# VH-VL binders against Mitochondrial Rho GTPase 3 (MIRO3): the designs that were tried, part 2

Target 1, 175 residues: Mitochondrial Rho GTPase 3 (MIRO3), of Arabidopsis thaliana (Mouse-ear cress) (q9ma88r425to599)
Amino acid sequence: RKVVQCFVFGPKNAGKSALLNQFIGRSYDDDSNNNNGSTDEHYAVNMVKEPGVISDTDKTLVLKEVRIKDDGFMLSKEALAACDVAIFIYDSSDEYSWNRAVDMLAEVATIAKDSGYVFPCLMVAAKTDLDPFPVAIQESTRVTQDIGIDAPIPISSKLGDVSNLFRKILTAAEN

## First folded at step 1 (VH-VL)

Design i10 (framework fv_ifabotuzumab)
Fold by ESMFold2-Fast, scan of step 1:
Structure i10 (fold): chain C 175 residues (1-175), chain A 121 residues (1-121), chain B 107 residues (1-107)
Amino acid sequence: as target 1 above (175 residues)
Amino acid sequence: QVQLVQSGAEVKKPGASVKVSCKASGGTFSSYAMSWVRQAPGQGLEWMGRIIPIFGTANYDEKFQGRVTMTRDTSISTAYMELSRLRSDDTAVYYCARSGYKYGFYYFDYWGQGTTVTVSS
Amino acid sequence: DIQMTQSPSFLSASVGDRVTITCRASQSISSYLAWYQQKPEKAPKRLIYAASSLQSGVPSRFSGSGSGTEFTLTISSLQPEDFATYYCQQSYSTPYTFGQGTKLEIK
């Protein structure tokens, strides 16, 4: 119905750019219209077709990559007012990537609470074609339960397995 | 501007519990993670764990798991560390240390003055 | 756990000297390393974060370098107020771990 603004957070080399590129390429294949839109370095726009429904229920999703500098994200609190869903992407094979993504989630949740903004937060486990770091499944399950968010959503840009993420983003935005 | 003020020295017997407080001023309390680091006499620094005040979630070094509890009270910008079943080798100065938003809560930018805890029979 | 080893454990130097303290991690920690200064009976003070970033208000004679497993803290021209114990800390993975410390004393 409306355009859903999804802010994409994550440390360097977590797969943010790969996800945005895959989103455009994947949605182009899913949508018979070959004029799906354009990317730049920090955003990707496309339509997501809901399975089993007619095209008038399709949603427009915008993925905005939040820029990283000195391992901190570059975003004003005012800019966060436009966020409908935040995702925090990490390299599932790298424990550092996981820890940094959790800390980014805490930072964003703090800013949102201080500013009176309300939006869902999702963890995204990228590069699931690689071996996970030791105790990754146990640790990520425990932490997300403690925080009160859903378990991390696995994706692999290399394997082309990302469509489930876009559906979950839209579902979260509706709740 | 930012200041962390800890509670005063404690003398405890083995088997007792101690609860140390750390009051933050000059900053947004919930925007920072709070770690506890101890230092035994003549020894180096040892990280015990941290709490993220916005979530109330804490994680601890396995060495302390089961006898340490970290909590917070956001209404008075105060973090707490309670250590139970005290032993003589828990005698140390206990510091609270703040990790700011920038750099992912990794680096301690401000420290409390320290609380001396002495455990003796 | 990631082990942090400092060398030397003890260093004697004179005012005006260039001194270097080394810190080694048991595995790669990228640039997630901080340096702290602690004076007797006082809490530690952060000097360097992210291996090479100077904390605001810290004199420019302090500098940090390194990545991966080997890091150095350098004081280019030692001043009387610099005699203290120095600690490195890795922030790559919990539990966060410190080096054993380097005590810098006047010679």
Scores: ipSAE 0.034, ipTM 0.611, lowest interface PAE 6.7, mean pLDDT 80

Design i11 (from i03, 16 letters changed; framework fv_ifabotuzumab)
Fold by ESMFold2-Fast, scan of step 1:
Structure i11 (fold): chain C 175 residues (1-175), chain A 121 residues (1-121), chain B 107 residues (1-107)
Amino acid sequence: as target 1 above (175 residues)
Amino acid sequence: QVQLVQSGAEVKKPGASVKVSCKASGYTFTRYYMHWVRQAPGQGLEWMGRINPNSGGTNYDEKFQGRVTMTRDTSISTAYMELSRLRSDDTAVYYCARVGYYDSRGYFDYWGQGTTVTVSS
Amino acid sequence: DIQMTQSPSFLSASVGDRVTITCRASQGISNYLAWYQQKPEKAPKRLIYAASSLQSGVPSRFSGSGSGTEFTLTISSLQPEDFATYYCQQYNSYPWTFGQGTKLEIK
């Protein structure tokens, strides 16, 4: 499709806002009410030109941050209808962040299966400029293999290295 | 109000299995994780594992892996913990406990009353 | 597994005393630590989460502090209902682990 909707999940302080800000330096909050009575949406947009294609085949990538309530998932089946690819971001230096992101992935995958939705899920290891938690690389690789998804994609918003993630998102959306 | 009500006391012989139930009320069952913790007589608390009631996904402590099975029935808001191949050192009070597992909510906020399981020949 | 060690294992005190219990993690757990109170033949009761946050309904005489590997639970002006066993618990990584407990007895 011409527009790829990438839903961004992850616990608080995992690096979601840093990722959105790094994505071409642009983000947008949609607040249509003066009294702030409506639900906010936070997203970042970029038009990504795929290697070896002409401009009329270019796709727009939209990263949409999913806000999760602190007492658990309140995600509706309707919310997942527009998802083309889901990413689950965690702080690579924080084992709790990893465990929470894995739990989020399992819950989203269950809702998608129950609703008949099919989209790829990717783990994203953020803040790779920080010291990793003990056995992080070995454990995260084994867990992602165990649940049938690709190994976590490393990024560092502080170091400005997020380009590999965008390619992986587009590749996953096509497969 | 939140309430967790567990099944009654059980007496089992070594090698048998036991299945403890935990019925939740007063909240949306699928929004909170359910954990199981046991306490042997005169001993401290021991975490056994947890289940995500929405997905059915589980994490168990390695020492119980292969003997414990955690399940749930969302239609009756009930979680189950089955422990097989019972040994005398499995004699304990078994608790279910609710956990909100987001950000700083890794604590047990509500507990069942406990189920005493006695394993004796 | 992360090992949690409490000090002391037993503590005798009088009503009105200031009591401190310490908890040490074998590796860094940031502030992912909770404190529980357990009375004989009852389920544990929540007191503190995130190392220092009081659970709703818990008296203000209870306070927690610490981060990383060293944590403390303080009870200012001990009351008769506070004589119980106290446990710390880390929730940084699976498996979740508890300290061995601190039994607070009347002096």
Scores: ipSAE 0.027, ipTM 0.605, lowest interface PAE 6.8, mean pLDDT 79

Design i12 (framework fv_ifabotuzumab)
Fold by ESMFold2-Fast, scan of step 1:
Structure i12 (fold): chain C 175 residues (1-175), chain A 121 residues (1-121), chain B 107 residues (1-107)
Amino acid sequence: as target 1 above (175 residues)
Amino acid sequence: QVQLVQSGAEVKKPGASVKVSCKASGYTFTSYYMHWVRQAPGQGLEWMGIINPKSGGTNYDEKFQGRVTMTRDTSISTAYMELSRLRSDDTAVYYCATGWYSSRPYYFDYWGQGTTVTVSS
Amino acid sequence: DIQMTQSPSFLSASVGDRVTITCRASQDISNYLAWYQQKPEKAPKRLIYKASSLESGVPSRFSGSGSGTEFTLTISSLQPEDFATYYCQQYKSYPYTFGQGTKLEIK
């Protein structure tokens, strides 16, 4: 059994709260409350089983929302010490959301490298039920290839399609 | 194409206020930050502040705090910078500029043509 | 506030020369540094962002390097259109600050 700490980044209104709420809604045992009284930290916890596996491969996935101000800078390197995988969620219909999420990824990747931390980073395209802006479709593939990460993972909280994301998070954390 | 068009030159007396406009076209106005930068004659560039056109949120250099106000009108894709209680050392060319300062090639850095503000008595 | 200092403030060079301009930040800005070119009576134009990334459409003779507090802009083979004033700018934190500028003039 392994516990996977997934840090969730993204600009305001990108769908972070919707993702965390949807994640806990899949299990009656989920806890989304912050027990330490900090208003800057939100957690969602769930058990994820690998499909088709007959041995005990249960994993606990923790989604921790990390708040970064609009300026995006001054993130503490100590804040990244517990990260096993980072996801950067953006509103696929909003170019501002895309640009801000990529800026967050660049900052986190830089701090991680400077601090000697190694963890995978994944881009998450939210609200795929809306029409994406044209530039994001072309640029997202180029940008992710340039920085050496996988293409953005599409989700839609409105359509209820998030299962693929959680599976990809666990896979990324292992390799 | 992306274009920022600023209002015309202004001549003001000390103590007056000036409001410079910057009309954006060729891109989604609410998707990129707008900066205001000034340059006094023969001097370097001085950053004044930034506005998020989507939210209206602003951040100003402390030097201008209390005298500067940045606003926008999303219905006409126009940003505004108002500077009050003008002094002679506020004489400068004022620029609006758009873009996120990031490491991505698809980010653009576009500047208005500049607005000359002269403060004299 | 983060103070940006450029060296030299003035530089004379000839077409074909290799030119280097340096920029120092008063505190660590990682790679959040841009280089701008400004010609007389024109708005500035960004050449480099993230310390070393060349802006689209900018000639490959321009290059940037450095991280932390020490940065350089290099023009490998100076052309007539390169005579201008150059500014570094940090965008690590607000307020964004510019260096005082380096005026590049023909020798």
Scores: ipSAE 0.006, ipTM 0.509, lowest interface PAE 9.8, mean pLDDT 78

Design i13 (framework fv_ifabotuzumab)
Fold by ESMFold2-Fast, scan of step 1:
Structure i13 (fold): chain C 175 residues (1-175), chain A 121 residues (1-121), chain B 107 residues (1-107)
Amino acid sequence: as target 1 above (175 residues)
Amino acid sequence: QVQLVQSGAEVKKPGASVKVSCKASGYTFTGYYMNWVRQAPGQGLEWMGDINPNSGGTNYDEKFQGRVTMTRDTSISTAYMELSRLRSDDTAVYYCARLGIRYYYYGMDVWGQGTTVTVSS
Amino acid sequence: DIQMTQSPSFLSASVGDRVTITCRASQSISSYLAWYQQKPEKAPKRLIYAASSLQSGVPSRFSGSGSGTEFTLTISSLQPEDFATYYCQQYYSTPLTFGQGTKLEIK
């Protein structure tokens, strides 16, 4: 039985805490301010049940929030080796959140490659219940094509529309 | 070769509107955000807002919302900033500056020469 | 809004001196900070972006460091053409905000 480790990146206020709380069954309102510095690891573990399957095909998914320190990204060799898939979450109504998340993906992908590791990287568009900024759709499609990744996966923690993301994470980790 | 050229100095009375232009050359106009920054005499730099020339989408600083309008004309690679209901404390040099919109979010690397706007009666 | 506090507001120095200007953000902006130089009656010129990356054509005596909330601009050996006003600017989130400026004057 496989345990899939998903590293969660994204700028402050992108919706990382809401996503983790939603994953473990808490409402998005339970911790709307959780992203204030802490030395404790922030993670969520749960089983993802695949619909339409008679046999027990549930997988264990671990969402681990990667804290962005003031000095940028610091990923140990152990962390890179443990990563099965990385997601980069951004606030779809905030253009600067998008730019920051793309920069994070480029930096992490470079660090991983330089260290001899390769894992799938996915962009995640959060807060899709809000109106996106005018350039969001055009810019996100162009940039993801430029850097060679799939188009962003939309979610809304407020609307509870996140289950498709979890299945896509499991698929990317080589179902 | 890459440059931004702004319209000339303006003198306006309180209550009037002013529209400043910024003509881009030497690069792909739609590939960079156009920012507007002003500087009152002897004061520091103040960001007013930006426009994405590709989409026409804008972001304005809250203190200018309702008075500022940013537009562009892609056929002539020109951006515009219109400020209405002018007050004497709007007297400043107004600059346009480009900023990258791709995954490398650089600061403002190319600036116009500035347009002096004087509001007096 | 993110507040940028720049210090000192005035700095008096001689040619050949090492000078340091500091900039503090009211919240973490990672490395999304630029430094600009402005001479009287001229538009600002970008010196540094991404906190530490030197703009092409800018002399190597200029350097930037820091991340998160504390940043510094250093001029290792001041030249006559360096007397100007310097500004830091965060581009982490809108509205984009500048420091109040540091006027570097000849001693």
Scores: ipSAE 0.014, ipTM 0.553, lowest interface PAE 7.9, mean pLDDT 79

Design i14 (framework fv_ifabotuzumab)
Fold by ESMFold2-Fast, scan of step 1:
Structure i14 (fold): chain C 175 residues (1-175), chain A 118 residues (1-118), chain B 107 residues (1-107)
Amino acid sequence: as target 1 above (175 residues)
Amino acid sequence: QVQLVQSGAEVKKPGASVKVSCKASGYTFTDYYMNWVRQAPGQGLEWMGDINPRSGGTNYDEKFQGRVTMTRDTSISTAYMELSRLRSDDTAVYYCARGHWSGYFDYWGQGTTVTVSS
Amino acid sequence: DIQMTQSPSFLSASVGDRVTITCRASQGISSWLAWYQQKPEKAPKRLIYAASSLQSGVPSRFSGSGSGTEFTLTISSLQPEDFATYYCQQYKSYPRTFGQGTKLEIK
């Protein structure tokens, strides 16, 4: 089975934990032992079948939450070698959350370019069950088009719909 | 406030192994990579490897691959570096150093002198 | 592996002098270079990261420049406490590598 590693970036309170909690499955270390249930608090695992009536194709999607500090990401730049897709989550009701997520994408893209890593980047609009601020809608369309990525993918923990996000992550990983 | 305190000096015979500890304080231990760097008498700095204290994942310099093992214990914020099959040219001061996410080292332990002699 | 070469390996200078140490990488490392100061019988101390960014608490007489393969550490007005060995370190890729060091002796 093919494994897709998705690194999850986003400012504090953007909804990273809520997204990970919506995953079907459990967080596991690469060296999981059934007896002790070793888990990496950085990620969650979900097995997703490709669209179709009956398919022998399964993919394992692993979401790895990247923690942040004032001095940058708590993740070595070399760890990005394992990244198949990067997502940048922001609170759709908070302009500062959007601005920080865009800055984080620019930082990660710069590191990837400098290190020779290539992976798609996706913006994720969290808390869409809250009223988004107007500039987030207009600005997000312009910015994503300018930097050559898809429009932000909406997600709501209140509504529980994550299927569109998972589909887009898997599609991006195939390209 | 950030401090890295290493274990005391060791004297070993060729063929033995040594395990050096590095106890971190003043920050969240799992937020930063821990690096190990050694320095032979009168020589320069030599990077040995690093460990991600959250996952336990390691990166070793090829020169030490098969002889070095880096581990950590998150419950006591301590990193360990074990070097086996010691040779006289392993005589050095061994440092632990906290890694910034980008890869440079911002805080260093005081060093542990390891002497390998017959 | 990326090899780091420093020049000079040794130098003597007087207090107040402008001192320049160079570091060359065998491959392009962009700005992924740090400079460390090591005083006798002490652990190294960070001075500069990202080729030119001065660490908080480091005197302003220290400065770094360069990109790609050639880098420079400058001390604009040497002080007695600057007696030390200086090391450059690349962090573009694994393994991390250091220059051989430059020993600065105060006359």
Scores: ipSAE 0.005, ipTM 0.499, lowest interface PAE 13.9, mean pLDDT 79

Design n03 (framework fv_nivolumab)
Fold by ESMFold2-Fast, scan of step 1:
Structure n03 (fold): chain C 175 residues (1-175), chain A 121 residues (1-121), chain B 107 residues (1-107)
Amino acid sequence: as target 1 above (175 residues)
Amino acid sequence: QVQLVESGGGVVQPGRSLRLDCKASGFTFSRYGMHWVRQAPGKGLEWVAVIWYDGSNKYYADSVKGRFTISRDNSKNTLFLQMNSLRAEDTAVYYCARGYDFWSGYYFDYWGQGTLVTVSS
Amino acid sequence: EIVLTQSPATLSLSPGERATLSCRASQSVSSYLAWYQQKPGQAPRLLIYDASNRATGIPARFSGSGSGTDFTLTISSLEPEDFAVYYCQQYGSSPYTFGQGTKVEIK
């Protein structure tokens, strides 16, 4: 009945494709014939039950991968109006990946604030079965506190972590 | 055609200041993070500073922190490096370089020709 | 600080020969490594980024490989214009550092 649109941001090799593959559903390219041209879409669709015992209404969860093109990050404020939840994924073993994900989050948060859009932002720490860099651990509380979001959500190759992320996305979308 | 042109280099005495400019053309300057990279005569490359696409964030190498200030004017497609309290070890060719994304992308796809700064008495 | 060590310091070859240049990192930089070419009196030119991707306009004779701590730049058949100094650069961990360079010179 209700569609929750999640925009997935993250640097190269952060695990965006792996996250979409875990969603159980169809992943497909959306080459818009409207010629908007600002970003490509690659997305996964899954139907999930609404969380909670008092509501049994099914929801459709859509994860859209936001691609970074050669000429930079071309996300328009109009495109961002469709976002229900923004996800910023990084490789937890990689300081550069963390720094890039934080940069992307800062940019998206600024555009949302300037445009009057309100949606939750979630940091996702991928590859948590690898050793994290100390700077990523040290700075995560400061960064998330400064912008008013929850601490990074860990995911690994284990399915249980991804299920936890699904629940957190649905909970965030309800607020 | 992407072009970066540095200017402002010259000979300066220790303890004094110098400002470098870098004029960009052939791309949307306001969409890229920009860097300064230097090379001492006969030596290798050393990263100096970065500024984000909108000027809101800046990072410096430890060797120049507190002495150098990076800035930009997107309306003029110009990057700046204000160098204060110059030392003999700051003698180098200074290159303006384009980062690969809006922020602090740290590989450099286009470089200017460089401007020589010589710090000597 | 991650130290990048390039070897050999100097490589003396003739046009048409294959050049193999090494870059070794003191700790893992994943695939976050770039290669640059610099000719005397000129700015560096990006050749390879993310260890193995050729930059725009770079001839197919240039290739990069490796991950973690061991990286290689290969020039399959040297052209006269390829005699230059080559630098590797890591951007996997701050501070972002360059190797000392390998000079490819004519015998």
Scores: ipSAE 0.007, ipTM 0.570, lowest interface PAE 9.5, mean pLDDT 78

Design n05 (framework fv_nivolumab)
Fold by ESMFold2-Fast, scan of step 1:
Structure n05 (fold): chain C 175 residues (1-175), chain A 120 residues (1-120), chain B 107 residues (1-107)
Amino acid sequence: as target 1 above (175 residues)
Amino acid sequence: QVQLVESGGGVVQPGRSLRLDCKASGFTFSNYGMHWVRQAPGKGLEWVAVIWYDGSKKYYADSVKGRFTISRDNSKNTLFLQMNSLRAEDTAVYYCAKEYYYGRGYFDYWGQGTLVTVSS
Amino acid sequence: EIVLTQSPATLSLSPGERATLSCRASQSVSRYLAWYQQKPGQAPRLLIYDASNRATGIPARFSGSGSGTDFTLTISSLEPEDFAVYYCQQYSNWPLTFGQGTKVEIK
């Protein structure tokens, strides 16, 4: 089947590991890494299903966490060639998390443009069950419009939000 | 016009406590993280602490962690630094500093500073 | 913590000359670096943010460049009011840290 590779970016504590654990059906409290890979990589793989669609039409979605190293955020031009969809996740209650996620998106967009790569970018607002910071809705709408991407997609720890995100990732990858 | 005015500085003996206040005006105080930065006489700048716009998160320099507590009262547009177990090396001018933009840790406005002298 | 090292410690120049100040980080701070000017008895003043963006009201003679670990502040032609101490500051990681400062003084 067709495999969709989704790169997950975001500052520390934004919810990257929690999102990957939710994708494979695990609690966000579970710190264990049961996936094969190096200590610098975290992968989550599952088959995405849509209500009412027969199982043999399902696609494989791979979520790859891009980690921030102690020496700062580094991403090679070559690594980005494998990206089908990039998501930038932030803690919706944390103004520092939002600003750093926006900065990461700008950096990745610059590398992609310079390298001739084209892939959809999505902002993901995590922990939406917490109170958002002031002007967050207005600010996020303005910034995403200025960059030319869709408004941030909210998710919480509830299953319905995560399923909605995965459907949106597949839709973006199909275009 | 943005203004930050510090108060509460003075001379204290080692091991004692002191509280610094910073009164803000000219901007929506509740929308910005606020910081304390200090400067020992004849020395460079040292970041001390931050508090989020809503008071929910705080970070401290290792040199003050466990001794200093940052807090804020958004209804009074006031930032606080409670300094406990003061040491001679805490002697410095303490500046209140405003983040330039939401969650960006660089400072567009500073107060004029208040001197804290810790000596026997 | 990220250590910022500024060089030279002191830069002795005359009005009209070009000043070039360096700031090196012990690890990458990407573009998350600011520059401040401080005059005796005064609070610091923001000059540059995100390595190269001038703050509002800062004269065009001030410019910043660099990324990662190596950053430069340039003053194209020194005015009398530019003789001061200059600090770089990173905001890539907690705790926030400043360089030790470069003093620009009259020769």
Scores: ipSAE 0.006, ipTM 0.561, lowest interface PAE 10.0, mean pLDDT 79

Design n07 (framework fv_nivolumab)
Fold by ESMFold2-Fast, scan of step 1:
Structure n07 (fold): chain C 175 residues (1-175), chain A 119 residues (1-119), chain B 107 residues (1-107)
Amino acid sequence: as target 1 above (175 residues)
Amino acid sequence: QVQLVESGGGVVQPGRSLRLDCKASGFTFSSYGMHWVRQAPGKGLEWVAVIWYDGSNKYYADSVKGRFTISRDNSKNTLFLQMNSLRAEDTAVYYCARRGLYYYGMDVWGQGTLVTVSS
Amino acid sequence: EIVLTQSPATLSLSPGERATLSCRASQSVSSYLAWYQQKPGQAPRLLIYDASNRATGIPARFSGSGSGTDFTLTISSLEPEDFAVYYCQQYNKWPLTFGQGTKVEIK
């Protein structure tokens, strides 16, 4: 039963597919099952072990990549009912990527509030092996404080540095 | 149903101030970043300013920095552009435009309001 | 700022002909480029976003291609309503910038 549904949002090329592939131990992008369009959903499922806890606390984490539709909408209100944690991934070297991820968070937060759903939202800074955009560093701290969420969680799929993200997702879901 | 309507344009003398309003309807205004774009008579489009969905972040074209202020009131579904120290070169049709949620392309535009700065 | 240069400035064609419009960026904009159509006395209309994705309601005769610094808008067979000014716009870096426009006019 300890299944956590994590919805993965982010602009095109932010690193969503790379994160899903890294989570299940794959080193390549798998678009073979896409049925003609960026509106299709991809899933990655794995068991996450929490260091220092007993085996009974092991949890199944499901990462569900949310893709954009031609009309510009992500999900129906009903689909968000299944969300335990939302993460918003952006390319840390690209100010446009940051701006789009923040706008996606605003849209999802508004839909959740209007629908009476409550789940934590986390910003994820991808591609931290690249130089971060200088303006985005200052803005990201202020914006996350203003929204009332934690500072962005850095990851790099190319460097294999995602060690704390999955545990942070599970911790957030326990609230 | 989805629409943006500008108002507040007119003839104004150099050095004066003018405020433009943009009223949104038919969509969740608080979920979208908003832009102001202008077009001088017979010329091309020039980006002026942007404001994020919650009003927390703003960017301006260098030509208007320190003179123009973009703001919004999400409770009233209204975007504003306060224009101070107006110059003849600010003469243009001013459009408000909605930023698309998954791209920065501007997918909904108002009809525009003409601002003429002349002595 | 990133400068976008459109060519040609004016394209004179007849209905039924193919129109090819170019947009060049002074530095890479990746795929973060949009195309707009503007008719006299009207607001611009979004045609293409992310270089190649057609906006909702835009006819299939409009297509976009390119990445980095070189982009193309193609209208496969001009209809009477397609004679207008077309602008490219980048959203990879602040400030946002538009090209100077290409006028597609009836020959």
Scores: ipSAE 0.006, ipTM 0.504, lowest interface PAE 13.6, mean pLDDT 79

